# Ledger of designs, part 63: VH-VL binders against Large ribosomal subunit protein uL10m (mRpL10)

Target 1, 224 residues: Large ribosomal subunit protein uL10m (mRpL10), of Drosophila melanogaster (Fruit fly) (q9vpl3)
Amino acid sequence: RGKINIQRPKAPHYERARVVAVTQPKYPELPKAKSCFKTRAERTQQQQENPYNEIIAREVRNWLDHSRLVAFFHLSSITADDIFRVRVQLHKQNLHLKSYGSKIIEQAVKNTRYEAIVPLFHSNHCIVFSPDPEKTAALLRIVRRVPQMVLLGGIVEETMLSRNQLVAYAQMPGLHAVQAQLVQTLSQAPGHLIQQLQAHQNSFVQVLDVHAKNQMNEETPKST

## First folded at step 17 (VH-VL)

Design lb17 (from hd5 with light chain S91Q)
Fold by OpenDDE, last read:
Structure lb17 (fold): chain C 224 residues (1-224), chain A 119 residues (1-119), chain B 111 residues (1-111)
Amino acid sequence: as target 1 above (224 residues)
Amino acid sequence: QVELVQSGAEVKKPGESLKISCKGSGYSFDEYWIGWVRQAPGKGLEWMGIIDPSDSYTRYSPSFQGQVTISADKSISTAYLQWSSLKASDTAMYYCARQWDYSFPLDYWGQGTLVTVSS
Amino acid sequence: DIALTQPASVSGSPGQSITISCTGTKSDVGSHNYVSWYQQHPGKAPKLMIYDNSNRPSGVSNRFSGSKSGNTASLTISGLQAEDEADYYCQSYDSSSTWVVFGGGTKLTVL
């Protein structure tokens, strides 16, 4: 068994050499060390291209699209325990408390009807979502007791409302109550409405009669 | 029209107890909170605390915590501010005001109750 | 402690425009602290003049306007009238400390 010359290994047979040459891992040229100083712009762009951010942005959009009630809050320093309690309380009412970064929100609402909400997200914020606009009063009742949550505004039935408008909305009687009141009013007033309509019609007829009489009097040639 | 009417001026001695009232009208009393504001003679406005009349939830400013008691009776649309033992330093005008929550303005004010504590 | 700082006094002549500033401490710099303004005549209760930085309640003259930039809120009174002579207070809420805060007040004199 010939001593394996470990110092000068015999060149492999041509075929083996060819295979070895073809199977040699082509190490990609190490990209020239782009200076580690990614410009703020490049960092921002890379953050925008983060697949994870896209997923979260899509989630936010889904919440917005499927919610008939959305409320925006400034969130001050709050303990994990306190926020958990609030979350539980809201959840019992089918209200969903979420928190997203401003960049994610911006990405989520870009080129959408919700783009106007972006200025609300300059600091720490949270959002409450609900499929039921009738829960506005319940929402406000709960969050009023959370001093760290400051109401900024919201969206109800695809309409942006200020914080004051949200409060006003919550104070309005429910649609059904309003409808009931309307029906009651309509049921009670048919006599008066008919009288008023008749009065106006009678007045119109009288005015027309007077006009007709005046026109007839002008057409009668004074037979001299 | 929304109106808050406060009880009349009080003249008391140090050590006496006092309870002043604020009655709301023209709105649903339990839908808004009532804040109390102190104004010492020639001084600025000081927020004392706030109450939710619906369940008597109350919060005080740190400066007034333990110094006064805020309460409410929603059945008669009335909020109260009370002292167990008055001090000369309690001499001030006291205002109640309607406030929806902490971050909302005091949109309607009572006429004020002057409390004078003099030996 | 969050404090709102106002000038002690401001003066103006009839017909002029004056501005009263209200500056919060750094902790108040939160872009979302709403500022309200109140007018108080001697011996009278305060009256809400501006809420949520720039909104006027019904019945308040359009001569009164509010703005906020950064940690400074401003009340502007245009066309100054004798009746505008009063004390003015700014008010805000500290969501971190959970209390309502008033400024020290500004005495407006109409010369």
Scores: ipSAE 0.862, ipTM 0.937, lowest interface PAE 0.6, mean pLDDT 87
Fold by ESMFold2, last read:
Structure lb17 (fold): chain C 224 residues (1-224), chain A 119 residues (1-119), chain B 111 residues (1-111)
Amino acid sequence: as target 1 above (224 residues)
Amino acid sequence: QVELVQSGAEVKKPGESLKISCKGSGYSFDEYWIGWVRQAPGKGLEWMGIIDPSDSYTRYSPSFQGQVTISADKSISTAYLQWSSLKASDTAMYYCARQWDYSFPLDYWGQGTLVTVSS
Amino acid sequence: DIALTQPASVSGSPGQSITISCTGTKSDVGSHNYVSWYQQHPGKAPKLMIYDNSNRPSGVSNRFSGSKSGNTASLTISGLQAEDEADYYCQSYDSSSTWVVFGGGTKLTVL
C-alpha cells in the first residue's frame, strides 16, 4: 500500500496553483498502471479541463460584461518593470490591464457574440478593460508610447470596433461633452425630449455597428 | 483636408548645418505623430523616427540615432528634421508623414525635401 | 535586423492582374503585423494604397487589393492601367525589435 497520488501539472499562474491545491484532496485518484498508459493527448486534455480554466474564464466574462471599453493588444517581450509601469499608468485612468491564456479566452467567449475575437489571442497578448468608454483617448495616448504593444481592436458599448475605428472613436469631438450634455438635458427635460435623444443615440450606435461588422468581415481570414 | 507641406530643396556642403520643416494642416496637429522617411537617390524608403508634437516625445531608428534631431513646434503645426553637421551620405529625399503610432500606416505624406550635400 | 523582401520588378500588360509579394525574412509578418502598401510615381511622394493588410483608403481604386497569408503579404492590381506604373513599397512594424520596416520596393512596368 504505497501512496498513490494524482499529479497535476504545475499551473503557470499563481491563481491556478491555489485552485489546484484546494482541489487536490477531492481529485479522483488515478491508478499507477493507468498513468503509465496515459497518452500525450490524454494528459493535454486533462490539463485543459481543470477547474482553474473555468474560474478564470468566469473572471474574463465578468470583465467583459461590466466593461464599456475593452481593447485588445498584441504584446511582445517586455520587462516586468516596464509592464508594471504601464499597468500603474493605466490604473490611474480606471483602465485595467489583464492577460489571460488563449484557451481561457476561448472558453470565456464560447457561444457568445464575442467568439470572433478568439483569433486575436493566437499570439502573446493583453487586454485592457474599463467601465469608462470616455477613457479611450487616455488609453491610446498611454499605449502609443509602449513599442511592445500593438493595438488590434476593441469593444465600445458592446460594439466591436477595428483598431482604426477605435482611434476614430477616441477622436470624436465633444464625446465627453456630448455625454455630459445628454445627461444634463435628460435631468432637466420632459419625457418626450428624452425619447427623442434616445432615438438619435440608438441611430448613432447602429451606424457604428454596421461599419464595425463590415470592417470585421474584411479583416477576418477569407475563404475565396 | 489633411496636408503636409515641406520646406524647399537644399544644396549644402559637408559640415554645414540644416533644418528642414514639415507643416501640417487640416487636422489637429498634436493628435498624430510625424514620422520622417529617408530615400537615398535610386534607393528605397527608410524610416528615420517620429515625434509626438503634443509633448515632443521623440524616437529614432537605431541607424539615425545621434545623426539627426527631430523636433516640433505645435503652436505653428510644424515638425523639423535637423543635422548639426551634414555628410555627403546625407544626400537624399526626406519625407515627413503622419502616423498614429508605430504600427499604424503613414497615411499622409509631405511632398519631400531634396537635400544635396557635395563639396 | 528584420527585412521585408519584395521582387525588384514585375511587369504586366494593360488589363491584366498582377501581384506584388512582400515576405518577412524572420517570420516577422504574422497575424499581428499590419502591412501597408505605398505607391510612388517617379519624383513624387509615396501614397498610401492599402493599410491593415487589406483596407483601401478613401479615393483609392478598388482595382487595388491587399491580402496576407502566413509570412507573406500581397498587393494585387487588377485591370492594369498605364498610370499604375510606379514603385510599390510594403511596410510593417516589428514590435519585438520596435521599429518600422519598409520592403525594398518593386518597380511595376506596364507594357
Scores: ipSAE 0.786, ipTM 0.901, lowest interface PAE 0.9, mean pLDDT 79
Fold by OpenDDE, last read:
Structure lb17 (fold): chain C 224 residues (1-224), chain A 119 residues (1-119), chain B 111 residues (1-111)
Amino acid sequence: as target 1 above (224 residues)
Amino acid sequence: QVELVQSGAEVKKPGESLKISCKGSGYSFDEYWIGWVRQAPGKGLEWMGIIDPSDSYTRYSPSFQGQVTISADKSISTAYLQWSSLKASDTAMYYCARQWDYSFPLDYWGQGTLVTVSS
Amino acid sequence: DIALTQPASVSGSPGQSITISCTGTKSDVGSHNYVSWYQQHPGKAPKLMIYDNSNRPSGVSNRFSGSKSGNTASLTISGLQAEDEADYYCQSYDSSSTWVVFGGGTKLTVL
């Protein structure tokens, strides 16, 4: 019984070899496992081309365009429960807390007046939107007590404000009150100017009167 | 002008209780928080904690949690730092400072209160 | 321990420019962590000199400037004067740990 050399099988008969060759499943080269490690560039590009990202970017733009108050925050590690509580508190004040990816923000604000905010979004962040700029004080009151939220700045009435300016804004009397004060100040300005202009004249007249009185007293001879 | 005025120096024995004060003026006291900072002799600054006088919301540094109590009376624009039982290691200068929130600077400081705890 | 690291001491001659560094861990002085600087003379309370990395409060000399790059903040004092001799502290906030942190302090000597 000829030892079937399993290591060097005899070449099959020509006909069999032909059939085997034709029936050999051509396994498509396993697509080189696209290394799940998409380069940062590829991820960025894919994210930019993702129709879903475009939709979200549009949403962000809509929020920016329709909000009179926007505040930007760095957001550190926070529990879902804590952020939910914050969201509820803000919502009660008609403040809307949103979180978006940095790339989405970049896409949303590209070639817009808001492009300057992009550097604020290098890390985890959240944004609060409101249609009412008068809610700035309420917003700050709430978020101050959230240690994981760091105020970075904001937009009020289409004006970008630093974090300090935003705090200052919140401490100011309402716009109408400020306007009223301004009007009052302006209305008093002419009067004050007139008073200042007249002050010198009045002083001069007083000096003249004193001089005249002194001259009259010198001319009255004491008839002893 | 914004000013924080602290209570005078204290000399105490170990085991005694102490309450020192910080009075703010020149601003709306309830709009800003008050932080407390410890400085041991010849050492650096240590943040102890902070209080919102508006509702007495308080937060402590981990090192000082349970060691001291921070409180405030907004009606008289005063913040307090108190010990229930002083230790010799509590000997230090204590400063109060105005701070809008955690991430904002301590922009105005009290003159400090020296606390000496000796047997 | 979360700590901001400062040099223990720096020295300079009158008229010179000196820089004090403050380096923290990524969590301590991250990209959005604001750094403040305080000056403290012997026996006096600290005074805020720089806030939000580079801003000067009203009344602070323009000789004092602040900058931040990465995890390192710097205080620069130009035109050094004798009165600048003091301890300087950097301060930041760790939003992850949720507490305020001071550097160890730097003693500035004017020679």
Scores: ipSAE 0.862, ipTM 0.938, lowest interface PAE 0.6, mean pLDDT 87
Fold by OpenDDE, fold request of step 19:
Structure lb17 (fold): chain C 224 residues (1-224), chain A 119 residues (1-119), chain B 111 residues (1-111)
Amino acid sequence: as target 1 above (224 residues)
Amino acid sequence: QVELVQSGAEVKKPGESLKISCKGSGYSFDEYWIGWVRQAPGKGLEWMGIIDPSDSYTRYSPSFQGQVTISADKSISTAYLQWSSLKASDTAMYYCARQWDYSFPLDYWGQGTLVTVSS
Amino acid sequence: DIALTQPASVSGSPGQSITISCTGTKSDVGSHNYVSWYQQHPGKAPKLMIYDNSNRPSGVSNRFSGSKSGNTASLTISGLQAEDEADYYCQSYDSSSTWVVFGGGTKLTVL
């Protein structure tokens, strides 16, 4: 019985070949896997038409509208565990850490007072929201310990602040303290003004007296 | 006015230990971090590490990890850089500088401490 | 690892404008890698001249300006003066590696 050449099997008999050819399941050509690399343009267009994105955009807007403190961060490669830890720490302070895509942010803030924040979102970012602007110091204290979070800026009481201004804001005494200081300063102002005015008057009088004395001395004839 | 004042120049032998200091004034010392920067003779600036004086949180550059120890005493507004065993290659100018966090600039610098290690 | 590359030296005549470049690696590509510039005279501590790419601290001459485009930051000194002769360093932060990085420095000579 001749060694079945497994490398070059003899063509089946014509009739068998015909049956095999007819019975071969025509597998639909697997749609050429459109290269998962949708062009940036295609991705952008698809994102615009996704009802889900609209929902998320509305959510972002709601957060912005109801937050008195908003801080923007660049987020570098960070582990899920680390992010979770940060989120927990922030949450304990009633600070809400959220991450959204740049396109979603753009959609959310389009034609709003927040449109100026769009340039901040070119890469991976996260946002922290708070209803309490007094939590700014607490926020910054926490995020400073997260090397992967880079402060970009924020919004406090509907005012956009640079990162430096946000730090400065956090270092300011509370509103009540500032008010107290202002009242104190204002209460002292009249006294200081009076003192300054009196000092000038006294100085002027002294100068006049010296002048008068000098004139009197010049008029006193040297009695030889 | 914000000022960082460093300890004076040091001349040491290889194998000796050294601790240099940086004292901050004119600001709340615990609100800002202190970075250390090395500059070998005729060379560029090298970031060594940073410390938060408030709780002594410290981070080192990989090149300096295990080579030096950064510490701080917030009660006297002072940061420290120390070596357990100096090498000739440690000969350099060392600067401390104020920094709010990693991503912020080194806005105020100490005058530098020259460390010379020679046999 | 993040590296910042500067020209070793730049020269200019008094009154001219010169630019020093600082180029980061591809990982530095991002609008949010803040670059600072420092001036160092011989035997002196570095001085902050520009922070956050283009901001000038109080007391720094308006002749100094900074910009950043892509992975390249630039320090421009207009109206070059003899006193500007110094070493200049760019600095940034690598948030991925979590350390501060300096450029190699540029020696500016005023001819």
Scores: ipSAE 0.858, ipTM 0.936, lowest interface PAE 0.6, mean pLDDT 87

Design lb17 (from hd5 with light chain S91Q)
Fold by ESMFold2, look of step 17:
Structure lb17 (fold): chain C 224 residues (1-224), chain A 119 residues (1-119), chain B 111 residues (1-111)
Amino acid sequence: as target 1 above (224 residues)
Amino acid sequence: QVELVQSGAEVKKPGESLKISCKGSGYSFDEYWIGWVRQAPGKGLEWMGIIDPSDSYTRYSPSFQGQVTISADKSISTAYLQWSSLKASDTAMYYCARQWDYSFPLDYWGQGTLVTVSS
Amino acid sequence: DIALTQPASVSGSPGQSITISCTGTKSDVGSHNYVSWYQQHPGKAPKLMIYDNSNRPSGVSNRFSGSKSGNTASLTISGLQAEDEADYYCQSYDSSSTWVVFGGGTKLTVL
């Protein structure tokens, strides 16, 4: 949330301070409620207009634009020690655990195809970013042992996936496994080879597209 | 075709030990968790705990911690629920079910094992 | 342990629609929680009917639908049939206790 600007000097007039101290004035409830309302409204506006919010929102946008794997979680109450252990486990797999305010997320994804994710962040949350979509299985195996983290969904190769689709994606075989399955299929069906090759062709192209995108990233993406 | 097949019904006396089994087939057994669910006669469903067969990571509901042992042998695609000393209150139907993690559904269920403890 | 509130029983006539409610709190049924529904015929194992609040598994009739509003999830069965007579349980994951929780169950009677 924004900071209260306590550094502004208030030069109390000595007479005003003495009058308040001596007579302890009682104001109507409306001025007190109005004062509290302005303070809350001013804090909210300060957060929205704070230049640090823009910098942080650009950080989120940069993570979203340069991560081929993004996963969203609801986060329950968790100790700092426990979340630190999870962050370290994830980091070893090139998985980066982050948390941002909901207003910052709204600013980061405004007018993008990812604007639909905003409702996910009106409660406690965290996000995992990675340049490596092949780490989806590792991510899910680590976080499913964290009772405080609940998978909501993700983004893989610029495609939004539901949590069930993300699990299914993590279970898809790699290129070598797809090739081995193709060879096994040819062995299991000695007849009708032409029809069987047509049935598997779309799956094979889909796996090649994932691997081609991985090969395009020949250098480790720069960290934040 | 995912299938969970449990061991047969058991009739026991208080103080006896028991180990019941749940064998999974039609999927990679250690890729999913196995959860155990208790249903006392005429009562509802109670989640007891889970095991990850890949490395035997286990977590119990507080109501069942110390009351039962959950284990697995992934080499034979089998999970187990075990009591060292049965009580009459352990009389119930016990189900195993497959689950990805805590927040995911119990998507496939075993047929159940009726455990009767009397006398 | 009953953490989610369901009516003890509901009834309906063939061809009607009925709704079974499942009420909890923000930590177990609220906006970011996922509710599942199970059907259990007498002497049988539960069967998953609805997951993630509103999704149907393959092979489940489209007469079954799920919804959630606030802290209440609902299972609706349209075109009620005799074979729908069973017990129905809702289930969620309580994010505050970090345990899987079931509702107490609802006995559906087809009149």
Scores: ipSAE 0.764, ipTM 0.898, lowest interface PAE 1.1, mean pLDDT 79
Fold by ESMFold2, last read:
Structure lb17 (fold): chain C 224 residues (1-224), chain A 119 residues (1-119), chain B 111 residues (1-111)
Amino acid sequence: as target 1 above (224 residues)
Amino acid sequence: QVELVQSGAEVKKPGESLKISCKGSGYSFDEYWIGWVRQAPGKGLEWMGIIDPSDSYTRYSPSFQGQVTISADKSISTAYLQWSSLKASDTAMYYCARQWDYSFPLDYWGQGTLVTVSS
Amino acid sequence: DIALTQPASVSGSPGQSITISCTGTKSDVGSHNYVSWYQQHPGKAPKLMIYDNSNRPSGVSNRFSGSKSGNTASLTISGLQAEDEADYYCQSYDSSSTWVVFGGGTKLTVL
């Protein structure tokens, strides 16, 4: 093997390579030795704490903490142009499409009530975050036109929902719609007004009850 | 309660046009897709395609692309399946069904429309 | 292209349990694909019996249950009754091929 040249791109760590060369004057003489060394170096690098992963995991936690709506999708192969178009369309609705490695997601939700979502990330996936839970219907209408994305479930107001529960949530009238319905009902008998208020309150309580059951269960609705 | 009601049976000759309908009730029609499913005599179910009634977004399976037209009129909560020129091989039962998206079930079905194309 | 293979027929005696299988042709399809099951009596429209692999719609008898393991989904009918005699179809969606697929159907005969 000739002289060592610092310009060679194969040396991943100059200082370690120099020390080894000095104490072990023989370069990797055989292809086996070179391959084995890279494998062990790769394993050692893998065992070290990765500060970049912690930064990204903190980003994920920040998204979770500031998002009242989170939706999870399985993502099949899709062109860069198509996924960019989807991301732009979602962004116009204050919906933020992200993708993270499963290890980072696991790190981000470790020791939190969201730990149950980890199994959703064993395959290709993406996540949509938003501070606006009222955008759930808009999210689902956009994404259902993307054949490569399959809804797995979500988190609304800090409670996990199955994909069927998320669709049901998206179909509920907003607070403004409930207020408009109340005004329109004021022209009716008092008993009818009370019944309509109870119906809307029961619907809202039922959504909150789903939140409570999901947290008590500590299971993702899709996986269990 | 969700209900899909289809138009009645049709007997046609090859080369004739046909438009069959599917009227939805008991839900917000533009919140769900309408899918069409064919079942040839004695055969299984085949997904033909879908329409989103809210803006008429359509998608066809490759086997039916260019052979039928799916349309909707959301103002009357109705979806349509249309042939410009029927073939004898179009003889089948045709169902409409409600679907949220591709990965969700066909949860409510119309009663079916039998189309018979005889020479 | 994803294909769903079902047995052409199955049979069982009243009161027995039977299982109808539905096997996909690609292993990467089975783990993240939701399977639905439909019952169709002669001359009638299909009826949804199971969705999302194992969920039962309101009004469907608890004698019907669904499961999925690997690339195979199963519909189990316990306590067979004469009214269970029908054709049964599985259905799934593969986001890689982007098409909805039905199985070929299984005729259940109650002996």
Scores: ipSAE 0.795, ipTM 0.909, lowest interface PAE 0.8, mean pLDDT 79
Fold by ESMFold2, look of step 18:
Structure lb17 (fold): chain C 224 residues (1-224), chain A 119 residues (1-119), chain B 111 residues (1-111)
Amino acid sequence: as target 1 above (224 residues)
Amino acid sequence: QVELVQSGAEVKKPGESLKISCKGSGYSFDEYWIGWVRQAPGKGLEWMGIIDPSDSYTRYSPSFQGQVTISADKSISTAYLQWSSLKASDTAMYYCARQWDYSFPLDYWGQGTLVTVSS
Amino acid sequence: DIALTQPASVSGSPGQSITISCTGTKSDVGSHNYVSWYQQHPGKAPKLMIYDNSNRPSGVSNRFSGSKSGNTASLTISGLQAEDEADYYCQSYDSSSTWVVFGGGTKLTVL
């Protein structure tokens, strides 16, 4: 069922029940026996020569390169109406719900620091992209009411975060709030200005240090 | 410190109504859900449902849908579990716990409210 | 409905390691699931011991560790102590039914 990823043609379901008549022509399906008989070289060549996969992989790279917020979810069975309502609600917040095959994700992140995300895509999934990292709180508020979506983790400002780190990030003051606080400090009496700036600078350094520490913790082997 | 404080033990008769409470402190009450968990005497834990205090979004386990009402008053950081007509089978310990969403842990628990229903 | 399967009881001597299992299906203890473990002493509320399969909350001894393989999550307690005697529950979120599920509980006895 291709209802989650509208960038690929939907596959028809063949059962004893009738197939939906209004679908576009299905390309001929190769016999299962012929697919089983393909040599290793033929399967490798087909993958290497499939320009559709490379076009879609480039799209994923573009989303990754231009999204400062990326969140990964497991997606269980959900009606088309329910996922559509979620997609609309997310879109209103500049949050873009997508789904891609694991091979395409692997191509898109090959030889990048993001190769670690590939295992997330071997099961049913969806991804939310946004250029706005400040929308993390809105994303989580919307999705946690969707029983069929389970948060797996994310990427914020090119840093991979665990699901718990992503929640913690959503609860921190935004960069705009820090910037507004700095401007307000400049409006105060001169005698205390330097102390206020140093306090806000230390808070900003602490936010950056939390992101760096969280990256190190995700790379640390589990202890027993 | 995050703390959930529940109302005291209750002894009731079948058919009576009851409303028990769970007051949260030490965190922004609106940012997390409150889940309710039942533990019958000598038995295991059962998830009953949740509420998002920010707008009263609720969801009930199928076993408890129509059996109880979950509500909240965010102005006093309090969630409630309510029965309109108690049954003897409602005798149990009832816990509230904090939860981010369905797949996240119940990270902080109230002390529990023992409800005893007998005639 | 369908509970996660735990042994009813487990016992061990002080200083030993023991493991409590929690078995489910691919929809509740699969590769995409996050399993939590709770300790409950008599008359007390449950306490979170392990979250997200293997993480310890602050203040939980490193004698407690969690793991997951296939459709089975495991809680391992090393260096058993008398205070470890309690009931232990696993918990997950079943993606098929979309409900929170608990295991039936395991009574740990320290001999």
Scores: ipSAE 0.775, ipTM 0.903, lowest interface PAE 1.0, mean pLDDT 79
Fold by OpenDDE, look of step 17:
Structure lb17 (fold): chain C 224 residues (1-224), chain A 119 residues (1-119), chain B 111 residues (1-111)
Amino acid sequence: as target 1 above (224 residues)
Amino acid sequence: QVELVQSGAEVKKPGESLKISCKGSGYSFDEYWIGWVRQAPGKGLEWMGIIDPSDSYTRYSPSFQGQVTISADKSISTAYLQWSSLKASDTAMYYCARQWDYSFPLDYWGQGTLVTVSS
Amino acid sequence: DIALTQPASVSGSPGQSITISCTGTKSDVGSHNYVSWYQQHPGKAPKLMIYDNSNRPSGVSNRFSGSKSGNTASLTISGLQAEDEADYYCQSYDSSSTWVVFGGGTKLTVL
């Protein structure tokens, strides 16, 4: 009785092989993990629902709401080291450099007054935040020496400004300086008015005195 | 009114040194940068480099790196372009122009300085 | 060498509208690379005509307009006049290489 070689079973007869092939339970193909074939659109939609993105979007919103100076920059071929150097320089001036994805920015500013900034974020970008609008000049001084950072525009005191307007703003005397000048001018105005009024009076009195002296000299008879 | 006034035309021989000047007026000289542009006879405009007069921060185009020196004296609102040794190929019109930074336009130009280098 | 490409010459008749193109590589004239245009008459210094793609400085005629699409910037001169005959240069900034770049220039002839 030939030992049935269980290790290498002889191929069944062709007819039996056909029957076995037909009777093999077709196991349902494991659903191809829908995840591998998710269209770029579906992936993008799922990324939008990432709770993490919402958190970051809220952070961005908080920065926007609490900043009086916001500047937007395009980044081109900048190294991590260069960014770090710039960040340190900005930080010394209480300027905060942040980078966010375009989608996060879009989510953050959706249905807000900042929605107009979305077109600025189609490429690599960074944002600088400051609570102090007077730091605009300091900001520009630092970043203009960074060739990889291109100023796109900004928000100052809740007003959207073009890059040119930001430069112009930086060149303006600070509000406090203008106010101080105004106060000085206003404080000097009464003094000047009083001086002018007094000058006229004094001039008039002098003219009268001269007239009086001349009349007195004419009335003094030359005592020969 | 913003004006840049450059020094007069120069005629030099090869090997000689030269320093030309650009004086700015009508604005805060230290707030804007000064760029230099070369234009060879019958040729186009070539950016040479730029200087921040506030602290003399300078950057050159690769083509002009080591070939020229750009400097400035903010006390007299003047920028300079200088050669240590002129070549015949340096014959050109040289313009200075005001520029806020690299990405901003050259908004005001000097009248140009013609430099002729001939043996 | 990173270069902005301009046509060597353009011509038009008085009263016509002409356009000068300035084309860079994707890196040269990106979405955030600002293009400026300069006019240069013979023997004169260049004059800024357009900045930041489409902005006109004070004192520049409204006949001059600028636009940018993709990697091509365009200067349009409407109502061409004899005085418009000049060389025109586009200029941009290469943030990657860190230098200012001029186009080769376009000679405009008014016929």
Scores: ipSAE 0.834, ipTM 0.916, lowest interface PAE 0.7, mean pLDDT 87

